# VH-VL binders against o97563, part 10

Target 1, 195 residues: o97563
Amino acid sequence: CSCAPAHPQQHVCHSALAIRAKISSEKVVPASTDPADPQKMIRYEIKQIKMFKGFEKVNDIQYIYTPFDSSLCGVKLEANSQKRYLLTGQILSDGKVFVHLCNYIEPWENLSFLQRESLNHHYHLNCGCQITTCYAVPCTISAPNECLWTDWLLERKLYGYQAQHYVCMKHVDGSCSWYQGRLPLRKEFVDIIQP
Key: E = the ipSAE of ESMFold2; O = the ipSAE of OpenDDE; V2 = 0.75 times the mean of E and O plus 0.25 times the DockQ between their complexes.

## First folded at step 7 (VH-VL; framework fv_tixagevimab)

Design d3 (at its last look DockQ between E and O 0.43; V2 from the best seeds 0.00; counts 0 for: pae E 8.3 > 2)
Fold by ESMFold2, look of step 7:
Structure d3 (fold): chain C 195 residues (1-195), chain A 117 residues (1-117), chain B 109 residues (1-109)
Amino acid sequence: as target 1 above (195 residues)
Amino acid sequence: QMQLVQSGPEVKKPGTSVKVSCKASGFTFTSSAVQWVRQARGQRLEWIGWILVDSGNTNYAQKFQERVTITRDMSTSTAYMELSSLRSEDTAVYYCARYDEGSFDYWGQGTMVTVSS
Amino acid sequence: EIVLTQSPGTLSLSPGERATLSCRASQSVSSSYLAWYQQKPGQAPRLLIYGASSRATGIPDRFSGSGSGTDFTLTISRLEPEDFAVYYCQQYGSSPPYTFGQGTKVEIK
């Protein structure tokens, strides 16, 4: 299973839902009613604690589904525990909630203050911004609504300091820039994005 | 189970400083923010500033910028607010409050600071 | 800086009556960033409503919040004796400082 890199904001914007939940139990189920279809899913029963996105489509989620096989991007979640997760995923046409390894899935206790704040107030409101991953120098803005995601370039890590502490925020003039939520921009990041 | 307990009342002379503590008993101090607010007798609540606990980043209201320092100690789950160059106008009750998930849901009991000669 | 103006300054009502408190902002405030507090003499503020309309834990259902943009309302559907207090709104929007209204005193008639 191979995932394209995406900033947490991109994950939330692309996903149909974002929730905080515990996992109650798991069950292996068929992927379809076709007896010739060998595909299997894991159905996780969850206790939803809070929904950050997706309220208009689903009010209270009881079950989420993921491929049984990890080679098909199935995700293993700790069942029958007090562990709380941030879960992002999609809602399929039949109403099933689907998650996989390439979604943004984290233990809740691993999230920073800004990430928790942005789940409530910022990520979903700024999906008009484009976040572009920088893999090599030179890396420059190609459009006004673009923020450059430099964690990989500078830290060799997908979820580095920008992912943890910044949101790409859309301004009235249509431009976007990195913002630390309720704090002024730090000047050190301005110099990094120039060349 | 979450509680904010502030230090006791202070009587101070003008020109000195005061440091108020705010100790958290709870599960998520490290991922929260703490604001400091004061209220003089008969006046509205006045925002002083806040601190993001995980990063230590602060923001202060302009009128306090040169006189206030907000800090925290992660190992004791305690936030601090120090106000220097005290004036009689600084006589007020000072509150700390925790921010988490969209609200300031827990408030300290308040610390009376009296500035007089 | 966003100025919050509450009205009326004092609201004299009897137990059982409906109270309607107004908070008007000098600039638009996202509904996600508005809170209402109750404060009784000698006590810290108590959170009632956050995000303009969400009740805090342990707050009775007679308290409700509404509004958007510049105009926000706290409603107490049926006043009880313990509800006579001062009420404040606070905005905690995108940029500090986070300001409070001057308060509305709800007193027994």
Scores: ipSAE 0.012, ipTM 0.621, lowest interface PAE 8.3, mean pLDDT 86
Fold by OpenDDE, look of step 7:
Structure d3 (fold): chain C 195 residues (1-195), chain A 117 residues (1-117), chain B 109 residues (1-109)
Amino acid sequence: as target 1 above (195 residues)
Amino acid sequence: QMQLVQSGPEVKKPGTSVKVSCKASGFTFTSSAVQWVRQARGQRLEWIGWILVDSGNTNYAQKFQERVTITRDMSTSTAYMELSSLRSEDTAVYYCARYDEGSFDYWGQGTMVTVSS
Amino acid sequence: EIVLTQSPGTLSLSPGERATLSCRASQSVSSSYLAWYQQKPGQAPRLLIYGASSRATGIPDRFSGSGSGTDFTLTISRLEPEDFAVYYCQQYGSSPPYTFGQGTKVEIK
């Protein structure tokens, strides 16, 4: 399984839901009620702590589902632990919450100061911005509402400095630009590519 | 359970310094910020300053820039506020509060600092 | 600095009544960074509302926040006896200082 790199903001915007939760237990279940379907799913029982996105679609999520096989981008989460996760995912037609490896799933403790803040205040409000991943140079915007994400290009990291410390903010005129926050953090990167 | 526990009351003479501690527990201290606020008896809350725990970067209200130092110890999950050149007007309850996820959601119990000759 | 002015200074009401508190900023404040606190005598402030309209964890639904720009409002739909206290707004938007309003005292009529 391989996923296209995306900024956390983009992940949140493209997901049906975003929650903080603990994983209580896991169970292997059939993917469907069709006995001819050999596919399996892992069903995680979760304790939802907070919802950041998806209020209008689902409440009190008890279970999340992921493919059993890693080849199908299944996600392994630690059950029966106090570990908290940020989970993003989709809602299937049958109402099940579905998550896979290409969703933005992170231990809560790994989130940066700005990311934690942005889950409440920024990401969901700025989905009108397109965050484009730069894979090579030149990397230029094609529209004013576009931000260039250069973590992969400059740092060779999936979630580098921009992912951790920047938000793509939409302005009144419809344009978008990177916002770093109120105070500089430990590391300051100079973006050589105009966002 | 998340909480901030502050150091005990202080009685100081004018011209001296006081250092108040704020110990955090129950959450990841390193990904937060801490503000310090004081309140004189019967008065409004007054913002002193804050510190971003990760970087240690601080910002102070102009009123306190010359006398206040806010620090943090990540190893002990403790924030500190030191106020020097104490005056009688500095007599107040001093509060620390955690900033995380976009709000100051947890507050210390307060530390009474009395400055008297 | 941004100055927050709360009104009224004192609000005298009876249990069961609706309380409306105002917080006006001297300049525009992002709604994401406007909070309301409750403080009772001898206690630390308690967060009620953040992001202008989001209730903090454990806060009853009788508390609600609204507003944008320079005008923000805290509403207590039906006052309970325990709601009589001093309420402060705080902005922590663009740049420090993260100033407080002067407070509104909600007292029993």
Scores: ipSAE 0.875, ipTM 0.934, lowest interface PAE 0.6, mean pLDDT 94
ESMFold2 (binder alone), look of step 7: mean pLDDT 91; pTM 0.929

Design d5 (at its last look DockQ between E and O 0.62; V2 from the best seeds 0.00; counts 0 for: pae E 3.8 > 2)
Fold by ESMFold2, look of step 7:
Structure d5 (fold): chain C 195 residues (1-195), chain A 117 residues (1-117), chain B 109 residues (1-109)
Amino acid sequence: as target 1 above (195 residues)
Amino acid sequence: QMQLVQSGPEVKKPGTSVKVSCKASGFTFTSSAVQWVRQARGQRLEWIGWIVVDSGNTNYAQKFQERVTITRDMSTSTAYMELSSLRSEDTAVYYCARYEEGSFDYWGQGTMVTVSS
Amino acid sequence: EIVLTQSPGTLSLSPGERATLSCRASQSVSSSYLAWYQQKPGQAPRLLIYGASSRATGIPDRFSGSGSGTDFTLTISRLEPEDFAVYYCQQYGSSPPYTFGQGTKVEIK
């Protein structure tokens, strides 16, 4: 299983849904109704605590699905636990909510202050911004709505300080820049980031 | 059990400083922000400032900007508010409160600071 | 800086009555970041409502909040003896300072 790098904001923007949930139980189920198809899924029963994105497509998510096989990017979640998770994922053509290892999935307690605030107010409002991964120097923006993601350059990590503490925010003039924490009073930012 | 426990009452002379502590227990401190608020007798609540615990970023009300410093110690789960150049009008109860999940849900018991000559 | 003005200053009512408290902001409060607190003498403020309308943990359902923009309301549908106290609103929008209203005292008639 191999994952393309994406900033947490990109994960939220590119996912059909983002929720906070607990995992109630798990069950191995067939991937399709075709008896010749040997593929299996894990069906997790969840208790949704809050939905951050996806309310236009689904309202009440009872089950999420992931490949049984880890080579197909199946994800293991702790079932029958009080542990809260941030889950991002997609909705398949048959209506099933699908998650895998390459989605942004974290224990809720591991999220930073900014990430928690951004799930509520910032990530989904700023999907017009482009976040570009910097792998090496030189690394320069190619468009005004672009923020350069430098965690790999600075820390040699997929999710470093910038992933944890920065949001790429769209200004009223259409340009984007990195924002850290709650801003000082700036009317232009307030207008952009309000729901 | 989630709580914020503040340091005890202080009696100070004008021109000195006071440092009030606010120790968190029973919840994850590092994912929170902590505000400091004071209330003089018979007066409204007055916002002093706050700190985002994991980043250390602070904001202060302009009235206090020159005299207040808010800090935290992540190893002891404790926030601090230091107010310098004390005056008699600084006599008040000082509160800390934890921000998480869109609310200030836990408040310390308050610390009485009395400034008298 | 956003100024919050609460009305009325004092509300004299009997147990069992409905209380309606208002909080007006001098500017729109970003994302409806508006909280309501109850405070009794010698005690810290107690959170009742956050985000304009969300009830805090352990708060009875007789307390409800509503409003957006500049006008916010706290309603106590049926006053209990323990509800006679001072009530404050606080705005905590995206830009500090996070100011408080002057309070509304709810007292027994």
Scores: ipSAE 0.326, ipTM 0.728, lowest interface PAE 3.8, mean pLDDT 87
Fold by OpenDDE, look of step 7:
Structure d5 (fold): chain C 195 residues (1-195), chain A 117 residues (1-117), chain B 109 residues (1-109)
Amino acid sequence: as target 1 above (195 residues)
Amino acid sequence: QMQLVQSGPEVKKPGTSVKVSCKASGFTFTSSAVQWVRQARGQRLEWIGWIVVDSGNTNYAQKFQERVTITRDMSTSTAYMELSSLRSEDTAVYYCARYEEGSFDYWGQGTMVTVSS
Amino acid sequence: EIVLTQSPGTLSLSPGERATLSCRASQSVSSSYLAWYQQKPGQAPRLLIYGASSRATGIPDRFSGSGSGTDFTLTISRLEPEDFAVYYCQQYGSSPPYTFGQGTKVEIK
């Protein structure tokens, strides 16, 4: 399984939900009710701590599902621990919450100050911005609402300094630019990001 | 138990510097921010500045811009506030407080700094 | 900078009475970043309310916060003897400084 690098903000924007949760238990379950389908899923029972995105779609998530096989981008989470995760994922047609390796899934303790702040106040409000991953030079914006993400290019890291300390903010004029995480909010963005 | 423990009281002469420490425990210090606030006797709380721990980014009140330096040591989970060119008006109790989850929810016990000739 | 003005300066009340404290900002402040603190003599401030209306952990439900924009209010529904103290508001939803109000002293009548 391989995933295209994406900025955490982009992950959140492209996900149906984002939650902080503990993993209570895990169970291997059939992927479907069809006996002819040999595919398996891991069902995690979770304790939802907070929801950052997805309020309108799902409430009080009890279970999340992931492929059993790593070849299908299954995710291994630590069950029966006090470990907290940020989980992003999708909602399947049958209502199940689905997560895989290409989703933004991180131990909560690994999140930066700005990332934690942005989950509450920035990411979901700035999904009108396109964050483009730079893989090579030259790397240029194609539209004013685009931010260039250069962690892979400059640091050869999936989540480098820019992923940890910047958020792509949408301006009143529709353009976007990186906001450095020095402050929870800057005056110039108060009008667009306040609830 | 989450707590911030500050260094002990200081007595300084005018023109000197003081460095107050604020040691954090019980939470992930690296993902937090720390503000420094002071309060002279019988006076209001006065914001000095703050530091985002993981980035080291700081902002100071204009009043202290030229005299204050806020730093942090992530390895020891300790924030520092150094105030130079001390004046008698700097006599106050200095507090640190952590920021996380949208609030400054834990405060240090305060450090009394006395500046006198 | 954003100036927070608290009123009244002193509020003299008896136990059991309702206390209403005001914090007015010189410009709009995001409600997500407005806090109220209680401070007793010789002690550090204690967080009461954050995000304008969210009670901090362990704070009794007699404390409540409301407001938006430039006007914020802390309400103590029924004053307990231990509630007589100085109360400060702070904003941190804009560029620094993260200013405090001048405080309101709630004292026993």
Scores: ipSAE 0.868, ipTM 0.920, lowest interface PAE 0.5, mean pLDDT 94
ESMFold2 (binder alone), look of step 7: mean pLDDT 91; pTM 0.935

## First folded at step 8 (VH-VL; framework fv_tixagevimab)

Design e2 (at its last look DockQ between E and O 0.57; V2 from the best seeds 0.00; counts 0 for: pae E 3.8 > 2)
Fold by ESMFold2, look of step 8:
Order: structure tokens, then sequence, then C-alpha cells
Structure e2 (fold): chain C 195 residues (1-195), chain A 117 residues (1-117), chain B 109 residues (1-109)
């Protein structure tokens, strides 16, 4: 299982949903109704604590699905626990909520202050910005709405300091730059995030 | 039981400094922010500044900008506020409060700082 | 800097009555950035309401908040003996400093 690298903001922007939840239980289920299909999934029963994105698709999520096999990017979550997770994922054509290893999934306690604030207020509002991964020099901005993601270049980490403590934000002139926001933005931005 | 426990009362002379500690227990310190607020007798609460714990970034009210330093020690889960060049009008109870998920939900018990000749 | 003005300064009521406390801002404050606290003598403030209307953990249903823009209200639907205290509003909108109102004292008539 290989994943294209993406900044946490990109994960939220590209995912159909983002939630904070606890995992109540797990069950192995068939991947389809076809008896010739031997593929299995894990169905996790969850308790949704908060939804950050996905309001137009679903209001409350009780189950999420992931491949059983790690070779198909299945993700293992700690069931029957008070551990809270940030979960990002997609909604399949049959309505199932699907998550896998290449989604942005983290224990809630591992998220930084800015990541927690950005899930509530910043990431969704700024999906019009482009985040470009820098692997080597030279690495230069090619568009005004572009932020350069340099964690790999500077720290040799996928999720370094910039991933944890910066959000790429759009200015009134349409340009984007990295922002170390502290507290929630004005009502206008919150209203857009919470229709 | 989540709590913030502050250091004990201080009596100081004008022109000196005071450093108040605020130790967190029962919750994760590293993902929070801590504000410092003071209250003189019979007065409203006055915001001094705050620190974002994981990044160490601070912001201070302009009134205190030249005299206050807010720091933290992540290994001991403790925030500190140091106020220098003390004056008699700095006599107040000083509070710390933690910010998490949109609110200042836990407050320290307060530290009385008395500045007198 | 945003000035918060609370009214009335003192509210004299009996247990069982409804208390209505007002907080007016000198300029618009996002409702996401307004909180209400209760404070008793010798104690730290206790968070009651955040985000203008969200009740903090462990706060009874008799406490409710409302308002937007420049006008915010804390309501205690039925006063109990433990509710007689001073109440403060705070704004923590994006631009510091994060100011407090001067307080409303709710006292026994």
Amino acid sequence: as target 1 above (195 residues)
Amino acid sequence: QMQLVQSGPEVKKPGTSVKVSCKASGFTFTSSAVQWVRQARGQRLEWIGWIVVDSGNTNYAQKFQERVTITRDMSTSTAYMELSSLRSEDTAVYYCARYDEGSFDYWGQGTMVTVSS
Amino acid sequence: EIVLTQSPGTLSLSPGERATLSCRASQSVSSSYLAWYQQKPGQAPRLLIYGASSRATGIPDRFSGSGSGTDFTLTISRLEPEDFAVYYCQQYDYSPPYTFGQGTKVEIK
C-alpha cells in the first residue's frame, strides 16, 4: 500500500467527510453480496463526537468501513476504547463511509493546536489554495494561490512542523500564503463552514 | 479531575518582578493554549496575554507588551507568566486559564500579587 | 479594542425568578467568540456558556445564552440559591486583547 503525500489541509479538502469519533466495536463483514468475491472489510461501529465536513451528505455516522487486508490499505483502529480519532474518508456509491490508510487519520491527542482550530474554521474555507510538495531545490511558486509544502525538504518528514502548525490561507487579492492562526476567525468564515 | 494549580501568593516591592506558575494536570497540556488574566479588587478581569503550548507562540495585550513574558515547560506541563518593573497598580489576583476547542474551560485558583513599598 | 458593557450592574431577585443579563459590545463580535462566566468571592471564574449559546460541560439547563453582533444575553430560567454571584462576559474575537465586561451582580432581593 503506497500513498501519494498530501498536507493535512489537502486531505480535508479532498475528503468527503471529516469527523471526530470514538470506536465502539469492530466486525469482519463481506466486501460485497457476490458469493464469489472473497474480499472482506472491517466495519467499525463509531460514536460520532463532531462533524467538521460532510454535512450535505450525512448528519450522523454510525458505521465506517475499511479493507480487512493491509495489502488493500486497511486501517486498524482501537475499538472499545475512549480513544478519539480524527477520521477523513469518502462516501461510496452505496452510501457506506469508507476509510483507508491513505486518508488522514490520527488520534485526536496527536493533533496540534492549530490543526484542531483549522478543522473547525480554516481548512474547509481555504480549499481554493494550492499546496505543492517540495522534494528538492529549486522549488518555486508557479501561481499566486500556491503555498510550498517544505516538510520533506527541510525535515525529511511527511508531516513536519509546517503540516502541524500552518494553514494555507487565501487573501482578499486571491493570493495564498502560510498562516499560523491562533483563535477562531470572524463569524463570516464560521457561517460558510457551518451552513 | 482536570485542574490548573497556580503558585502561592507574592508580596513584592515596586521595580522588582514576579513569576507565577500554572501547572496542568488531568488533561493534555501540549495541544492547548493558556491565557493569563488579572483582577484588581473590585475591578473587571483584564487580559494580559496567552501562549500556544505546542508552538510556544505568544501574544500580549499592548499595555503589558514591554513588561510581560509568558513561557511554558512542556515536560512539567507548566505555564509561567513573569511581570517586571512592578508598580502598585499591578496589585491583583492573577489567573491562568486553558483554551481548548473554542473555550477557556479551566481556570487556576488565582495568585495574589501585592506590590507595596 | 472591543469594550463590553454589561447591564444591569446589579440585579436583585428572589430564588425561582428568571434572570436576564445583557452584554453589549462596542463593535461586532462573532458569536463563536463570546463566553459567559460565573464568579463567586475568592474564586476563579467558572465557564457557563461559550460560542454565545453553547453550554459548558456540567452546566445545568437553566443557563442559556443567545445573541449575535453587538448584543448578547445570558438567561437563568429559574434562579437557585447557588446562582447568586457575579457574571461576566468575555469576547475573544480574532484580534486581541480579549476583553471582559464589568460584570452583573445577581443578588438576593
Scores: ipSAE 0.333, ipTM 0.733, lowest interface PAE 3.8, mean pLDDT 87
Fold by OpenDDE, look of step 8:
Structure e2 (fold): chain C 195 residues (1-195), chain A 117 residues (1-117), chain B 109 residues (1-109)
Amino acid sequence: as target 1 above (195 residues)
Amino acid sequence: QMQLVQSGPEVKKPGTSVKVSCKASGFTFTSSAVQWVRQARGQRLEWIGWIVVDSGNTNYAQKFQERVTITRDMSTSTAYMELSSLRSEDTAVYYCARYDEGSFDYWGQGTMVTVSS
Amino acid sequence: EIVLTQSPGTLSLSPGERATLSCRASQSVSSSYLAWYQQKPGQAPRLLIYGASSRATGIPDRFSGSGSGTDFTLTISRLEPEDFAVYYCQQYDYSPPYTFGQGTKVEIK
């Protein structure tokens, strides 16, 4: 399993849903109803605490599914604990919520102040921005609505300082720029705020 | 349980400085923010400033911009408010409060600071 | 700065009565960043309502918040003896200061 690095904002924007939840239990289940299909899934029973994205697609989520094998990007979550997770994922054609290793999944306590704020107030409002990962220099934007994400380039880790403390904000003119979230922002002021 | 415990009462002379501490427990301190508010006897709540814990970013009310410094120690889950050039008008109860997910939901018990000659 | 003006200054009521407190902002405030606090003598403020209309954990149903823009309201549907206190609103939407109202004292008639 290999995943392309993505900023948490991009993860949220490209996911069908984003929720905070506890994991109640886990169960290994068949991937399909076909007896000839040997593939397995882990079904997690969850207690949804809050939904940040996906309101129009799914109501209260009770179960999430992930591949059993890590080679298929299966995710291991701690069940039967008080641990809270931020979960992002997709909704399968059969209505099942699906998560894998390439989704943004983090213990809630690991989220930064801005990330927590942005889940509620920023990420979903700025999905018109493209966040591009910089892997090497030179790294330049190809369009005004693009923000360059340099955590990997500068820190050699997925979620560095920029992922933790910046949000890519969409302006009225269509351009985007990084904003360091020190203050609450309303959508109406995004176009006039300079980072 | 979540709580903020502040340092004890202070008696200061005019012109000196006071540093009040606010120790957090029961929650993830690093992902929160802390505001400081004071209240003189029989008066309204007055906002002093706040700090975003993980970034260390601070903002102060204009009134205190030149005299107040808000800091935090993430290793001890403690926020600090230092007020210099103390005046008699600074006599008040000082409160810290945690910000998380859109609200200042937990408050310290308050620290009485008395400035007198 | 955004000025919050609370009214009335003092509200004299009896237990069981409905209390309606107003908080008016000098400019529009996002509902997400308007809070109400209760403060009793010698105690720290206690969060009642955040996001203009969301009750904080442990807050009784008799407390409710409403409003948007510049006008916000805290309602206590039926006053209990322990509800007699001073109530403050706070906004933290714009740049500092995150101002408070001057408070409304709810006292026993």
Scores: ipSAE 0.893, ipTM 0.938, lowest interface PAE 0.5, mean pLDDT 94
ESMFold2 (binder alone), look of step 8: mean pLDDT 92; pTM 0.939

Design e3 (at its last look DockQ between E and O 0.48; V2 from the best seeds 0.00; counts 0 for: pae E 4.3 > 2)
Fold by ESMFold2, look of step 8:
Structure e3 (fold): chain C 195 residues (1-195), chain A 117 residues (1-117), chain B 109 residues (1-109)
Amino acid sequence: as target 1 above (195 residues)
Amino acid sequence: QMQLVQSGPEVKKPGTSVKVSCKASGFTFTSSAVQWVRQARGQRLEWIGWIVVDSGNTNYAQKFQERVTITRDMSTSTAYMELSSLRSEDTAVYYCARYDEGSFDYWGQGTMVTVSS
Amino acid sequence: EIVLTQSPGTLSLSPGERATLSCRASQSVSSSYLAWYQQKPGQAPRLLIYGASSRATGIPDRFSGSGSGTDFTLTISRLEPEDFAVYYCQQYGWSPPYTFGQGTKVEIK
């Protein structure tokens, strides 16, 4: 299984849902009602703790589904424990909540302060910003709403310091820039984020 | 039991420094932020600054910018506030408080710092 | 710097009465970043309300918060003897420094 790189903010923006949940149980189920379809999925029963995104589609999620086969990007989660997860995923046409290895999925305790803050208050509200991966110099912004993601360039890994500690935030004038925590903001920002 | 336990009272001479500790227990320290606030007798609460624990990033009120240093030790789950060049006006109770999930829900018991010549 | 002005400075009421405390900001404050605290002599502040209207864990339902923009209110629907204290509002938005109001003392009439 191979995944296109994406900043945590991109994952949240491009996912239909983002939740904090515990995993109650797991069960292997058929992928469809067609008896000729040999594919299987893992159905995880969850206890939803909080929803950060997806309110318009669902209210409370009881089950999530992932491919059984790891070559199809199935994900293994620890069932019947107090372990809390950040889960991002999609809602399929049949209404099933679908999650795979290329989604942003982490134990909640592994998330940084800014990631937790941004899940609650910022990622979802800043999906008008474009995050572009910078693989090599020279690397420059091609649009005013663009933030350059430099973790690969500077650290040679996907979830480096910028992924952990920065959010790309939209200004009143429609431009975007990286912000770290609760830095002093220009007055133009204050009206967007502090109504 | 989530709690913040601060170091004991201090009596200091003007021009010296004080370092107050704030030890956390019962919650994940590394994913939190800690603010420092003081209160002189009969006065309002005054924000000094804060630290984001995992990154170590700080922000200070302008009044304290040149005299305060806020740090943490993740291995002992302890935040520190050091105030230098002490003056009599710095006599106050100093509090630490944890930020998590949109609030400052746990406060230390306070540390009385008295600056007297 | 955002200045928070609380009114009244002192509120003299009897047990059982409704208390209404005001906090006005010099600039707009996101309701997500406005808190109310209770403080009694010799004690640390106690969080009552965060996010302008959310009660902290263990806070009785007689405490409620409301407001947005520059105007915020703490309401105690029926004062109990233990509610006589000083109350502070705090803003903790994106633009540090975070600031507190000067306090409203709620005392027995």
Scores: ipSAE 0.313, ipTM 0.727, lowest interface PAE 4.3, mean pLDDT 87
Fold by OpenDDE, look of step 8:
Structure e3 (fold): chain C 195 residues (1-195), chain A 117 residues (1-117), chain B 109 residues (1-109)
Amino acid sequence: as target 1 above (195 residues)
Amino acid sequence: QMQLVQSGPEVKKPGTSVKVSCKASGFTFTSSAVQWVRQARGQRLEWIGWIVVDSGNTNYAQKFQERVTITRDMSTSTAYMELSSLRSEDTAVYYCARYDEGSFDYWGQGTMVTVSS
Amino acid sequence: EIVLTQSPGTLSLSPGERATLSCRASQSVSSSYLAWYQQKPGQAPRLLIYGASSRATGIPDRFSGSGSGTDFTLTISRLEPEDFAVYYCQQYGWSPPYTFGQGTKVEIK
C-alpha cells in the first residue's frame, strides 16, 4: 500500500468525516454478503468521543471498517485500550464508515497544539485552499489559493513542522497563506473567510 | 486525573527574581498551552502571559513584557514563570492554567509570592 | 487590548433566585474564545463556560452562557448556596493580552 503524502488539513478536507474515538473491540467480517467474495474486513467497534466533520452525513458512529490485509491498506488499531485516535475516513454506499492506511489516522496524544485547535476551528473552514506537496525544487504555486507544503522537501518527514504548526487559510480575495500555530492571531488575518 | 501542581510560596526582596513552576500530569502536556495569571489580594485576575508548549511560542502582557519569561520543559511536563525586578506590587497569588481545545480548563492551586523589604 | 467590563459589580440574591451576569467587550470577540470562571475565597478559578456557551465538564446544568460579538451573559438559573462567589469572564480570541473582566461578586442577600 502506497499513499500520496498530504497535509493533515487536506486529509480532513478530503474526508467525509473526522472523529476522535476509542476502539472498543475488533472483529473479522466478510467484505460483502457474496459468498463468492473471499475478501475480509476488520470491523472495529468504537466509542465516539467527538466529531469534527461529518455531522450532516452520519450521527453517532458505532463501527468502522478497514481492509483485513495490509496490502489493501488495512489499518491496525489498538482495541480494548484507553487510546484515543483521530480517525478520518469515508462513508461507503451502504452507509459503512471506511478507513484505510491512506486516511489520516493518528493517536490523539500525537497531535500538536495547532492540529487540535485546527480540527475544531480551522481545517474545515479552509478547504477552499489547495495544499500542494513540494517534492522537488523549484516548487511554486500555480494559483493564489495554494499553499506549498515543504515537509517532505526540507525534512523528509510525512508530518513535519508545517504539518504540525501551520494551517493554510483562505483570504477573502481567494488567496491562501500559511497561518503559524500561535493562537490567537486572527487579527492579522482579518480578511480570512469566516463561517 | 488531570492536574497542575505549582511550586510553594515565595518571599522575595525588591529587585530580585522569582521563578514559579507548574507541573502537569494526567494529560499530554506537549499538545497544550499554559497561561499565567496573578491576583493580588482582593483584586481581579490579571493576565501575565502564555506559552504554547510544543512550539515554545510565548506572548506576554505589555505590562510584563520586559520582566517576565515563560518557559516550559517538555521532558518534565513543567511550565515556568520567571518575574524579575520584583516590586511590592508584584505581591500576589500566581496561577498557571492549561489550555486544551478552546479552554483553560485546569488550573494550578496558586503560588503566593510576597515581595517585601 | 480588549477590555472586558462585567456588570453588576455585586449581585445580592437569595438561594433559588436567578442570577444574570454580563460581560461586555470593548470590541468584538469570537464566541469560541470567551470563558466564564467561578472563584471562591482562597481557591483557584474554576472554569464554568467556554466558547461562550459550552459548559465545562462537571458543571451543573443551572449554569449557562450566551452571547456573541461584544455582549456575553452568564446565567445561573437557580442559585445554590455554593454558587455564591466571584465570577470572571476572559477573552482569548484575539491577540494577547487575554484579558479578564473585573469580576462580579454574587453574594447572599
Scores: ipSAE 0.890, ipTM 0.938, lowest interface PAE 0.5, mean pLDDT 94
ESMFold2 (binder alone), look of step 8: mean pLDDT 91; pTM 0.934

